# VH-VL binders against Metalloproteinase inhibitor 4 (TIMP4), part 12

Target 1, 195 residues: Metalloproteinase inhibitor 4 (TIMP4), of Bos taurus (Bovine) (o97563)
Amino acid sequence: CSCAPAHPQQHVCHSALAIRAKISSEKVVPASTDPADPQKMIRYEIKQIKMFKGFEKVNDIQYIYTPFDSSLCGVKLEANSQKRYLLTGQILSDGKVFVHLCNYIEPWENLSFLQRESLNHHYHLNCGCQITTCYAVPCTISAPNECLWTDWLLERKLYGYQAQHYVCMKHVDGSCSWYQGRLPLRKEFVDIIQP

## First folded at step 21 (VH-VL; from z3 with heavy chain S104T)

Design f7
Fold by ESMFold2, last read:
Structure f7 (fold): chain C 195 residues (1-195), chain A 123 residues (1-123), chain B 109 residues (1-109)
Amino acid sequence: as target 1 above (195 residues)
Amino acid sequence: QMQLVQSGPEVKKPGTSVKVSCKASGFTFTRSAVQWVRQARGQRLEWIGWIVVGSGNTNYAQKFQERVTITRDMSTSTAYMELSSLRSEDTAVYYCAADILTDTGYEYGFDVWGQGTMVTVSS
Amino acid sequence: EIVLTQSPGTLSLSPGERATLSCRASQSVRNRYLAWYQQKPGQAPRLLIYGASSRATGIPDRFSGSGSGTDFTLTISRLEPEDFAVYYCQQYDSSPPYTFGQGTKVEIK
């Protein structure tokens, strides 16, 4: 399985939904009702803790689906545990919530404070900004709404410092730039970000 | 086909330097990162450092920081690792390995490995 | 520096048996940055598993990876003659140095 690189903001913007959830159980199911189709899926039963995006498409999510085989980008999640996940995904034509390795999926505890806050307040409000992956120097802005994503060039890492600590934020004049999100930490914000 | 082809074996005296080359073909070299790893006989793999080809940015293990230089030449699609002040304990097989970032796909981990270059340091 | 400790040091098994190899990290490693390699004598390492659980291109279904945090496992469900080799885990999560485990040798009983 190969995935196009995308900043966490792009993942949230391009996904139909983004939730925090626990995985309660798993079951291997056929991918279709066609007996000639040998493909299998894993159906994960989830307990949704919070929805950050997707309220207009679903009211509550009980199941998510992923390919059984990792070569087809299936994702393995720890079932029947207290582990919390950020899950992003799509809704298939048959209404199933579909998730794979190329979605942005992280244990909740691995997210920075800025990322947790941005799931609530920043990512989805700034989808009008363009985040451009820099593969080589020179790498320059070609549009006013563009932020340059340089984690690869600086750290050899998809999710480096910019991914963890910056949002590409749209300004009133229509331009975009990187914002560090240095709001003072308060008990109420810490509880919102962490729970 | 994606390949990394390394330079041939080297026999060196203590206190001298060695420069190992690693020529890439079959993928976009400018979008890759190249790591260097060595392995002494019967020992584990030891990470030396990496270079991001597109920027020339490098990072080295602290053990090698004062003695290693990793470079690249984009016109020949070749990465280099130079190790100076050689000691007998530097006798090892040196590998280069690449990871490629593309706008259509990226696998984590180092998919392409060179064949290895034996460097022998003896007086 | 994150130390990776593999166990056992050597697995002596017959073809057709299941091999289970362990990699334990001195501190948590994100699954995205945990890989497994196979190495045969005189050859370069070969990537088997990336992201802790995803098979690299061309790797047979008998290889699988699992685990999270500090405990990771490589499983070979039915050993083939070509699977007798040394296996290494690698983490590349932290800032340098990236580190490898000391290896587990899978040999014929």
Scores: ipSAE 0.641, ipTM 0.820, lowest interface PAE 1.3, mean pLDDT 86
Fold by ESMFold2, look of step 21:
Structure f7 (fold): chain C 195 residues (1-195), chain A 123 residues (1-123), chain B 109 residues (1-109)
Amino acid sequence: as target 1 above (195 residues)
Amino acid sequence: QMQLVQSGPEVKKPGTSVKVSCKASGFTFTRSAVQWVRQARGQRLEWIGWIVVGSGNTNYAQKFQERVTITRDMSTSTAYMELSSLRSEDTAVYYCAADILTDTGYEYGFDVWGQGTMVTVSS
Amino acid sequence: EIVLTQSPGTLSLSPGERATLSCRASQSVRNRYLAWYQQKPGQAPRLLIYGASSRATGIPDRFSGSGSGTDFTLTISRLEPEDFAVYYCQQYDSSPPYTFGQGTKVEIK
């Protein structure tokens, strides 16, 4: 399984839903009603604690689905546990909630304070901002609504300090910059990583 | 075919230095990161450090901080690890390994490994 | 520094048997940053499992990973002759340093 790099904010913006939940049980089920299709899924029964995004489609989710096999990007979650998860995913045409390894799925305790606040107040409200992955220097803004994601260049890590502690925030003039809580991070500060 | 090819074995005296090369092919070197790891006979793998090729940024284990330099040459797609002030306990096989950040990639740890370079330090 | 402790040190089994290898961390490791490698004598390590539970490309489905927090497991459901090797876990959640476990040798009884 290969996943395109995406900042947590991008995951929330591009997902149909984002929820905080516990996993009650699991069951292996057929992927389709076609008897010739040998594919399996895992159906997780969940207890939804809070929904951050997806209100227009569903209110209280009972089940989520993921491929059985990790080579098809299936996700293993701890069932029959008090462990809480952030789950992001899609809603299929038949109404099933589908998640996989390339979604942003984390134990709740692994989220920073800013990430927890941003799920409530910031991520989904700033989807007009563009977050661009920096692969090499020079890495420069090409549009005013762009924030540069530099965790790879600085930490050799997809979800480094920037992913955990910053949100790309849209300003009234249409530009975007990284924001860490009370004081906005200036756009020029992010540009400093250019050689 | 993604590949890392390392330089040949080295026999060195204490107090000298060694520079091991690691040439990449079959993937976008600029988007990769390279770690260096060593393994003494009968011992675990020991992490030395990494370099992010695209930025040149490095990170070293404290144990090696004063003696190691990791570099790269983007024109030849080659990473280097130089270890100075060699001691007998530096005798080990030295590996390079890479991972790639792509627009279709994921954090695999280190998916591509060099064949290893034996460095022997003895008086 | 996150210390990884593998158990058992050696696992003597016959082909066809199930192998269960443990990796325990001194502090919590996020699943995204936990990998398993196989190493045969005279060879470089080979990536088996990334993200604690996902098989790398070309790895047979008899290999599976599980666990979270401080406890991780590699399972080989049915040992084949080519599976007798040393297995290492690695964390790359925190640096410096990234760390490896000391290895579990799986050998023929």
Scores: ipSAE 0.642, ipTM 0.826, lowest interface PAE 1.2, mean pLDDT 87
Fold by ESMFold2, fold request of step 22:
Structure f7 (fold): chain C 195 residues (1-195), chain A 123 residues (1-123), chain B 109 residues (1-109)
Amino acid sequence: as target 1 above (195 residues)
Amino acid sequence: QMQLVQSGPEVKKPGTSVKVSCKASGFTFTRSAVQWVRQARGQRLEWIGWIVVGSGNTNYAQKFQERVTITRDMSTSTAYMELSSLRSEDTAVYYCAADILTDTGYEYGFDVWGQGTMVTVSS
Amino acid sequence: EIVLTQSPGTLSLSPGERATLSCRASQSVRNRYLAWYQQKPGQAPRLLIYGASSRATGIPDRFSGSGSGTDFTLTISRLEPEDFAVYYCQQYDSSPPYTFGQGTKVEIK
């Protein structure tokens, strides 16, 4: 499975939903009602802890679906665990919530403070900005609403310092630039608001 | 197909240098990163360093920091690793490996490996 | 530096048996940056699993990976004759150095 590179902000902007959840159980199910279709999915039962995006389309999410085979970009999540995940995904035409390896799926413990804050306050509000992957030097902006994503060039990582600590923020004049976020709230209050 | 082809075996005396080449074909070299690792007989793989081809940025394991230089030539799609002040414990097979970032794909792994270059350091 | 410790050092099994290989990290490794490799004598390593649990292109479905944090597992559900080799885990999560485990040799009993 190959995934187009995308900054966490782009993942949130392009996904139908973004939630924090635990995985209660898993079950292998057929991919379709067609008995001739040999493809399988994994249905994960989840307990939604918080929704960051998608509340106008979805009330409460009980199940998410992913391909069974990793060659079709199926994702393995730890079921029957207290482990919390950030899940991003799409809503299929039949109403099923679909996730795959190319979504932004991360154990909650791996998110930086800025990422957690940005899920609540920044990512989905700045989808008018363009984030452009830099593959080689020189790498220059071509539009005023563009931020250059340089984690690969500087750190040999897709999710480096810019992914973890910066938002491409739109300003009143329509331009965009990297913003490191507001001063952090005290951890005790953040834990209450963003469990 | 995607391939890394390394230079041939080297026999060196202590105190000298060796430069191993790693030529890429079948993928966009400019969008790749190349790591170098070595393996002594019966030992684990030991990471030496990497280069991001598109920027030329490098990073080296502290053990090798003072003795290794990793470079690339984008016109020939070739990465190089030079190790100086050779000692007998530098005797190993040296591998290059790469991953690549494209608009449509990144697989999170070093999927392309060179065939290895035996470097023997003996008095 | 993150130290990866693999167990067992040698795993002696017959074809058709299930192999379970362990990789323990000295500190937490994010799944995205954990990989498994197979190496046969005289050959370069071959990527099997990336992202702790995703099979690389061309890898048979009898290979699977699992785990998180400090504990990772490679499972071969039904050993075939071609699977007798040395297996390494690698982390590339930290700022360098990237590190490899010492390997688990899977051999014919």
Scores: ipSAE 0.714, ipTM 0.850, lowest interface PAE 1.0, mean pLDDT 87
Fold by OpenDDE, look of step 21:
Structure f7 (fold): chain C 195 residues (1-195), chain A 123 residues (1-123), chain B 109 residues (1-109)
Amino acid sequence: as target 1 above (195 residues)
Amino acid sequence: QMQLVQSGPEVKKPGTSVKVSCKASGFTFTRSAVQWVRQARGQRLEWIGWIVVGSGNTNYAQKFQERVTITRDMSTSTAYMELSSLRSEDTAVYYCAADILTDTGYEYGFDVWGQGTMVTVSS
Amino acid sequence: EIVLTQSPGTLSLSPGERATLSCRASQSVRNRYLAWYQQKPGQAPRLLIYGASSRATGIPDRFSGSGSGTDFTLTISRLEPEDFAVYYCQQYDSSPPYTFGQGTKVEIK
């Protein structure tokens, strides 16, 4: 399994749901009802703590599903622990909640203060902004509603400084710029010099 | 096939410099990062430094900061590691390794390695 | 810098046995930035595990990675003859240097 680098905001915006949850148990289950299908899934029983996105699509999530094999982007979560996770994922046609390695899945403790706050107050409100990953220089915006994400280019990390401390915010004029947490709102919108 | 092909073995005198090349093929070089690692005979892997190809940003281990320069040529898909003021202790196999970003994504590891270049420093 | 300490230094086992290798970090490392490599004599290292627990492409399922924080483990469920090699962990977290552990040699008993 391999995943394209993306800012956490983009992950949240492109996911059907985002929740904070504990993992109660795990069980290996068939991927389908077809006995000829050798594919397996891991079904995690979860305790949902909070939902940040997906209110209109699903209420109380009891189970989430992931591929059994890591080669198929299966996610290994710690069951029977007090560990809390941020889980993002999709809802399958049969109504099952599906998560995989390429979803934004992190132990809650690994999230920055801004990331935690942004799940409630920023990410879902600014999905009109496009966050573009820079892979090489020059990297330039193609539209006013675009923010350039440079963590990959500069730090070679999926979740570097910008991912941890910035939100791409949409302005009233339709343009977007980076907002840095813990700064005055008036001064928090900065256009990072493009490489 | 994705691969890194390194330059041939080098025999150098103390105080001189060596420049090892690492040519990439089979993947988009501009989207990769290249690290250089060396290994003396029977010893552990030692991290030298790395370069993010797209930006040209480099970082070196403190031990090598004064003597090593890592560069890349995007037009030839080649990374270079130059080590100056060579000492006998620099005798080792030098490896380049790249993390590969494909159209399907990134596995977040250095999954392509060169075959290694033996550098011998002797009087 | 983050220092990775692997243990044991040498692990002597027979084919078919379970191998458990440890990698301890001097400070917390996010799972995404922890990898395991295998190196056979005379060969370049090969990526085994990335993201602490994900098998690289082509890696057999007998290899598995686990752990979090400062403690990580590579497990070989059933050693095959070709698995006798040196194994290294590497971290990519924080700022460089992206250090390696000192390695664990898995040798035939």
Scores: ipSAE 0.811, ipTM 0.901, lowest interface PAE 0.5, mean pLDDT 93

Design f7
Fold by OpenDDE, fold request of step 22:
Structure f7 (fold): chain C 195 residues (1-195), chain A 123 residues (1-123), chain B 109 residues (1-109)
Amino acid sequence: as target 1 above (195 residues)
Amino acid sequence: QMQLVQSGPEVKKPGTSVKVSCKASGFTFTRSAVQWVRQARGQRLEWIGWIVVGSGNTNYAQKFQERVTITRDMSTSTAYMELSSLRSEDTAVYYCAADILTDTGYEYGFDVWGQGTMVTVSS
Amino acid sequence: EIVLTQSPGTLSLSPGERATLSCRASQSVRNRYLAWYQQKPGQAPRLLIYGASSRATGIPDRFSGSGSGTDFTLTISRLEPEDFAVYYCQQYDSSPPYTFGQGTKVEIK
């Protein structure tokens, strides 16, 4: 399984749903009703704590599905614990909620204060912004509604300092920029032209 | 085929420096990070440092901060590790390893390793 | 600095047996930045598990990783002759150095 690095905001914006949940139990189930299909899934029974995105698409989620095999991007979650997870994923055509390793899935405790707040108040309101992952220097914006994400480039981490402390917010004029803190009090422009 | 090919074995005298090269092929070098690890005979892996190729940012283990320099040449897809003021205890096999980011994504580990370069420091 | 301590130092087992290797971190490590490597004599290390529980490409399903926080485990469900080697865990969370554990040698009984 291979996943492209993406900013949490981008993950949330591209996901059908985002929830905070506990994992009650897990069960291996067939991927389909076709007995000829040897594929397996892990079905997690969850206790949904809060929904941040997906209200219009799904109500209370009882089960989430992931590939059994990690090679197919199956995600391993800790069941029968009090551990809370942020789960993002998609809704399959049959109504099943599907999550995999490339989704933004994180123990809740790993989220920064800003990230937690942003799930409620910022990310979903700023999906009009394009967050571009920088892979090399120079890294420059190509459009006004673009924010450059440098955690991968600078720290080689998915959720580094910038992801933990900044939100890409859209201005009235359609442009986007990084804001630091819980409130959009400080605007930061990240431009890496030359090292 | 993704691979890292390191330079040949080195025999050095104490006090001199050695520069080991690590040439990447089969993947996008500019999107990778390269770590350098050494291993003395019968010993554990020892982390030396790493470089994020795209930015050139480096970090070194405290033990090597004063003697090691890790660099990269993106035009030749080659990473380098230079160790100065060589000592007998620097005798080891030196490995480079890269984490690979492809068009399909990234496995969060160093999945490509060089074959190793034996560096012998002796008077 | 995060220190990884592996246990046991040596694990003597027979082919077909289950191997359980431990890697304990001095402080919490996010799963995505915990990896396991296999090293055979005279060879470079090979990535086995990334993200604490994801098998690297080409790695047999008898290898599995689990754990979170400070306690991580590599399990080999049924040892094959080629599995006798030294196994290292590495973390690259937080700040460098991204040190390895001291290794666990899985040897034939």
Scores: ipSAE 0.850, ipTM 0.920, lowest interface PAE 0.5, mean pLDDT 93
Fold by ESMFold2, last read:
Structure f7 (fold): chain C 195 residues (1-195), chain A 123 residues (1-123), chain B 109 residues (1-109)
Amino acid sequence: as target 1 above (195 residues)
Amino acid sequence: QMQLVQSGPEVKKPGTSVKVSCKASGFTFTRSAVQWVRQARGQRLEWIGWIVVGSGNTNYAQKFQERVTITRDMSTSTAYMELSSLRSEDTAVYYCAADILTDTGYEYGFDVWGQGTMVTVSS
Amino acid sequence: EIVLTQSPGTLSLSPGERATLSCRASQSVRNRYLAWYQQKPGQAPRLLIYGASSRATGIPDRFSGSGSGTDFTLTISRLEPEDFAVYYCQQYDSSPPYTFGQGTKVEIK
């Protein structure tokens, strides 16, 4: 399973839903109603604690679905535990909530304080900003609403310091920049890594 | 298809330096990161450091910080690891390993490994 | 630095038996950044499991990974002759350094 890189904000913006939930049980189910179809899914029963995005499509989510095999991008979640998860995912045409390895799925306890605040207050309100992955230097802004995502270049990590501690936030003039909450925006994150 | 090919074995005297090369093919080198790892005979893998090819940024294990330099040449798709002030305990097989970040795929883990370079440090 | 301790050091089993290998971290490691490798004599390591539980491309389904936090497990459901090798866990959650466990040798009884 290969996954396109995306900042947590992009995951929230691109997903149909984002919730905090516990997993109460799991069951292997057929992937379709066709009895000849050998494909399987895991159906997780969840207890939704909070929804951050998806109110217009679904209110309370009881079940989520993922492929059975990790080679098909299935994800393993701990059932019947106190463990809380951030889940992002899509709603299939039949109404099923679908998650896989390429969604942003994290134990809630692993999220930074800024990420938790941003789920409530910032990510979904700033989907008009573009977050551009930097693969090599030079890496420069090509549009005013663009933030450069540099965790790979600086830390060799997809979810590094920017993913954990910054939101790409839209200003009144339509431009975007990295925002860390109470601190003033730093212009040095606009065009980074000097040759 | 994805391949890392390392330079040949080296025999070195204590106090000298060695530079091992790691040539990439079959993937976008500029979007990759290369780690260097060594293994003495019968012993565990030991992480030395990495380079993010696209930026040239490096990081080294504390044990090696004053003796190792990791570089790359993007025109030849080659990473290098130079270890100075060699000691007999630096005798090991040295591996390079890589992963890449692409628009459509990223897997967590180093799935491309070089064949290894034996470095022998003896008087 | 996150220290990874693998157990047992050596696991002597027959083909067809189930192998269970443990990797314990000195502090919490996020599952995304935990990998397992297989190494046969005279060869470079081969990636088996990434993200603690996801099989790398071409790895047979008898290999599975599980665990979280500080405790991770590699399971080989039915050992094949080609599975007798040394297995390493690696973490790269640090900013770094990255670290490997000391290895578990799976050998024929």
Scores: ipSAE 0.674, ipTM 0.834, lowest interface PAE 1.2, mean pLDDT 87
Fold by OpenDDE, last read:
Structure f7 (fold): chain C 195 residues (1-195), chain A 123 residues (1-123), chain B 109 residues (1-109)
Amino acid sequence: as target 1 above (195 residues)
Amino acid sequence: QMQLVQSGPEVKKPGTSVKVSCKASGFTFTRSAVQWVRQARGQRLEWIGWIVVGSGNTNYAQKFQERVTITRDMSTSTAYMELSSLRSEDTAVYYCAADILTDTGYEYGFDVWGQGTMVTVSS
Amino acid sequence: EIVLTQSPGTLSLSPGERATLSCRASQSVRNRYLAWYQQKPGQAPRLLIYGASSRATGIPDRFSGSGSGTDFTLTISRLEPEDFAVYYCQQYDSSPPYTFGQGTKVEIK
C-alpha cells in the first residue's frame, strides 16, 4: 500500500466524515457475508468524541472498518487506550464507515492548534480551493483557486510547517491563498520559484 | 525495476577526497529523496546526510558537516556524495537509498538501496 | 537528536520461533516516520516496515511492526532460515540526523 501526499485540508475535503474518537476494542471480522470470500477486516469499536464533518450522512459512529492486512492499506489503531484519534474516511454502500492508511488519521496529540481549529472552522469551508503538492522547483500555480503546498518538497514531511500553520482560504473573487493562524491574520501566499 | 546503481570501489590516500555516484532507474528520480549511509566492517549503519531531489535541499549529520557534500543531477538521475579530508576511519561501505514516490503513492521509508560502494582509506 | 536504542543486541533463536525486537527512542516519534530495515551479510539494507506498522511491498506477513511514542517493536511471528540477519530501526520525524538504531542481530541458536 502506498499513498499520495496530501494536505490535511484536502484529506478532510475528500473524506465523507471526520471525527475525533477513542478506540474501545478491535475484532477481526469477515469482509463480507460470503463464505467464499476469504478477505478479513478489522472492526474497531469507537467512542466518538466529536464530529467535524459528515453530520448529514451519519450521526454517532460505533464501528469503523479497515483492511486486516497492512499491505491492503489496513490501519493499526491502539484499542483499549485513552488515546484519541482524528479519523477521516468514507461511508461504504452498506453503511459501514471505512478507513485506510491513505486517509488522514492521526493521534489527536499530533495535531497543531491551527489544525484542530481548522477542523471546526476552516477546512470544510474552503474545499473550493485546490491544494497542489509541489514535488520540484519551480512550483507555480496554474489557477487562481490553487495553493501550493511545499512541505513535501522542502521538508519531505506529510504534515510539515506549512500544513501545521497554514490554511488555504478561498476569497470572494474565487482565488485562494494561504492564511496563517487564526483569522484574520497575515495573508501569505507561497510561490516557490527557486530553491 | 527500481534500482540504484553506485560507482565502483575506491582506494584513497588520507587527506584526499572521494566522490561516489548513485544512479537511479525505474522510478521518477525528481520525486525522491536520497540518503547516504555508511557502514564500517562489522559496524552499525551510520547516517551521513540526505538530499531532497526536487528542491536540492540537503542536510548532513554534524559529524560530516564540514567534509561532506551531497548533490544530484536530475538530468542524469544521479545522486553524489563527496567526502573530503579522508581519514582511515572513513573506510567503509557507503550506501545510497531513495524514498520513492510513484503515481500510486509513497511508502514512508527508503525503499530502494544501492549495492554499496567500498571506500578504503589507507596510506 | 533522537537516539534510537535497540534491544537486545543479539537474539539467538531457532527457526520457527517468535522474534521480538525492540526500538526505543529518546523522545517521541510519530509512527509515520519510524521504519525497520533488514540487512543480511554482504547485502544492502532492505525496508521491512514503514509507518511503524505497515509492511513494505513484498514483505511476508510474518513480519509486523507495532508501538508508538518512544517504544516500537518488530515481530517475526515464525522465523524462517532467511530471517537471520541484522535489523535496524530508523526515525526521520524530527530534524536530522535521521538516526538508526545500533541494530539487533538475530542469529541461529
Scores: ipSAE 0.855, ipTM 0.922, lowest interface PAE 0.5, mean pLDDT 93
Fold by ESMFold2, last read:
Structure f7 (fold): chain C 195 residues (1-195), chain A 123 residues (1-123), chain B 109 residues (1-109)
Amino acid sequence: as target 1 above (195 residues)
Amino acid sequence: QMQLVQSGPEVKKPGTSVKVSCKASGFTFTRSAVQWVRQARGQRLEWIGWIVVGSGNTNYAQKFQERVTITRDMSTSTAYMELSSLRSEDTAVYYCAADILTDTGYEYGFDVWGQGTMVTVSS
Amino acid sequence: EIVLTQSPGTLSLSPGERATLSCRASQSVRNRYLAWYQQKPGQAPRLLIYGASSRATGIPDRFSGSGSGTDFTLTISRLEPEDFAVYYCQQYDSSPPYTFGQGTKVEIK
């Protein structure tokens, strides 16, 4: 499975849905009605705890679908458990809610305080900002509404400190910069991420 | 085809240094990270450190921090690991392994491994 | 430093039997950062499982991973002759250092 890198903010901005839920049960189902199609899906029955995005498309989600095989970007979730998940995903043309490994899917307990709070509005409110993945130095801003995402370069992590504790925040003048809420900015991060 | 090709076997005396090379092909080296791992005969894999190729940032296990230097040359797509003040306990096979940040939303384990370089330290 | 302890040290089984390998961490490891490798004599390790439960490309479906927190499991549903090897878990949640388990040798008998 291959996915473009995306900061959690980008995931929320690009997804049709963002919810907190538990997984009640699972069932393997055919991907299509075509008997020649060997593909299978997992249908998860969920109990929605909270919806952060997507209320205009669905009211209360009962089922989500994912490919059966992880090589086709299927996601394995713990069914019949008290484990809560953040789920992001899309709505297919037939109305099914679809999730895959390239979505942002995390056990709720793995989210930082800032991430949990940002799901309520900061991520959604700042979709006008561009978050640019830095693959190598030099990595420079090409537009005023751009934040440079440097977790890979600094930590060899996709979801490092910047992903967990920063929002790319749009200012009144249309520019964007990394914002950590009330947590103090570490000087080393600021100096490094703006080469 | 993604490959890492390491330099050949080395026999060294105690107190000297060794530098092992790890040449990449078939993937974008500048977007990769390279770890170095060693394995003494019959022993577990032991992590030495990594380098993020695109930045040159390194991270070393404390055990090796005073003796190891990991570098890269982006023009030749080659990573290097140099271990100084060699001891007989450093006799091992040394591996490089890579992971790449291009089009994944997930941090894999290292799925591209070099063939290994035997380093023998004998008095 | 997160210590990974694998058990058993050696697992003696016949072809066709089910193998269950354990990896226990000294502190919680997020599933995203746990991998399993297979190593045969004279060869480099080969990635089997990433993210605790996702098979790497080209890995047969008889290999599966499970677990979370401090307890992780690799299962081989029906051993084939080519599966007799040493298996390692690795965590890359925390650095320095990334750590490996000491290995579980799966052998005939």
Scores: ipSAE 0.653, ipTM 0.828, lowest interface PAE 1.2, mean pLDDT 86

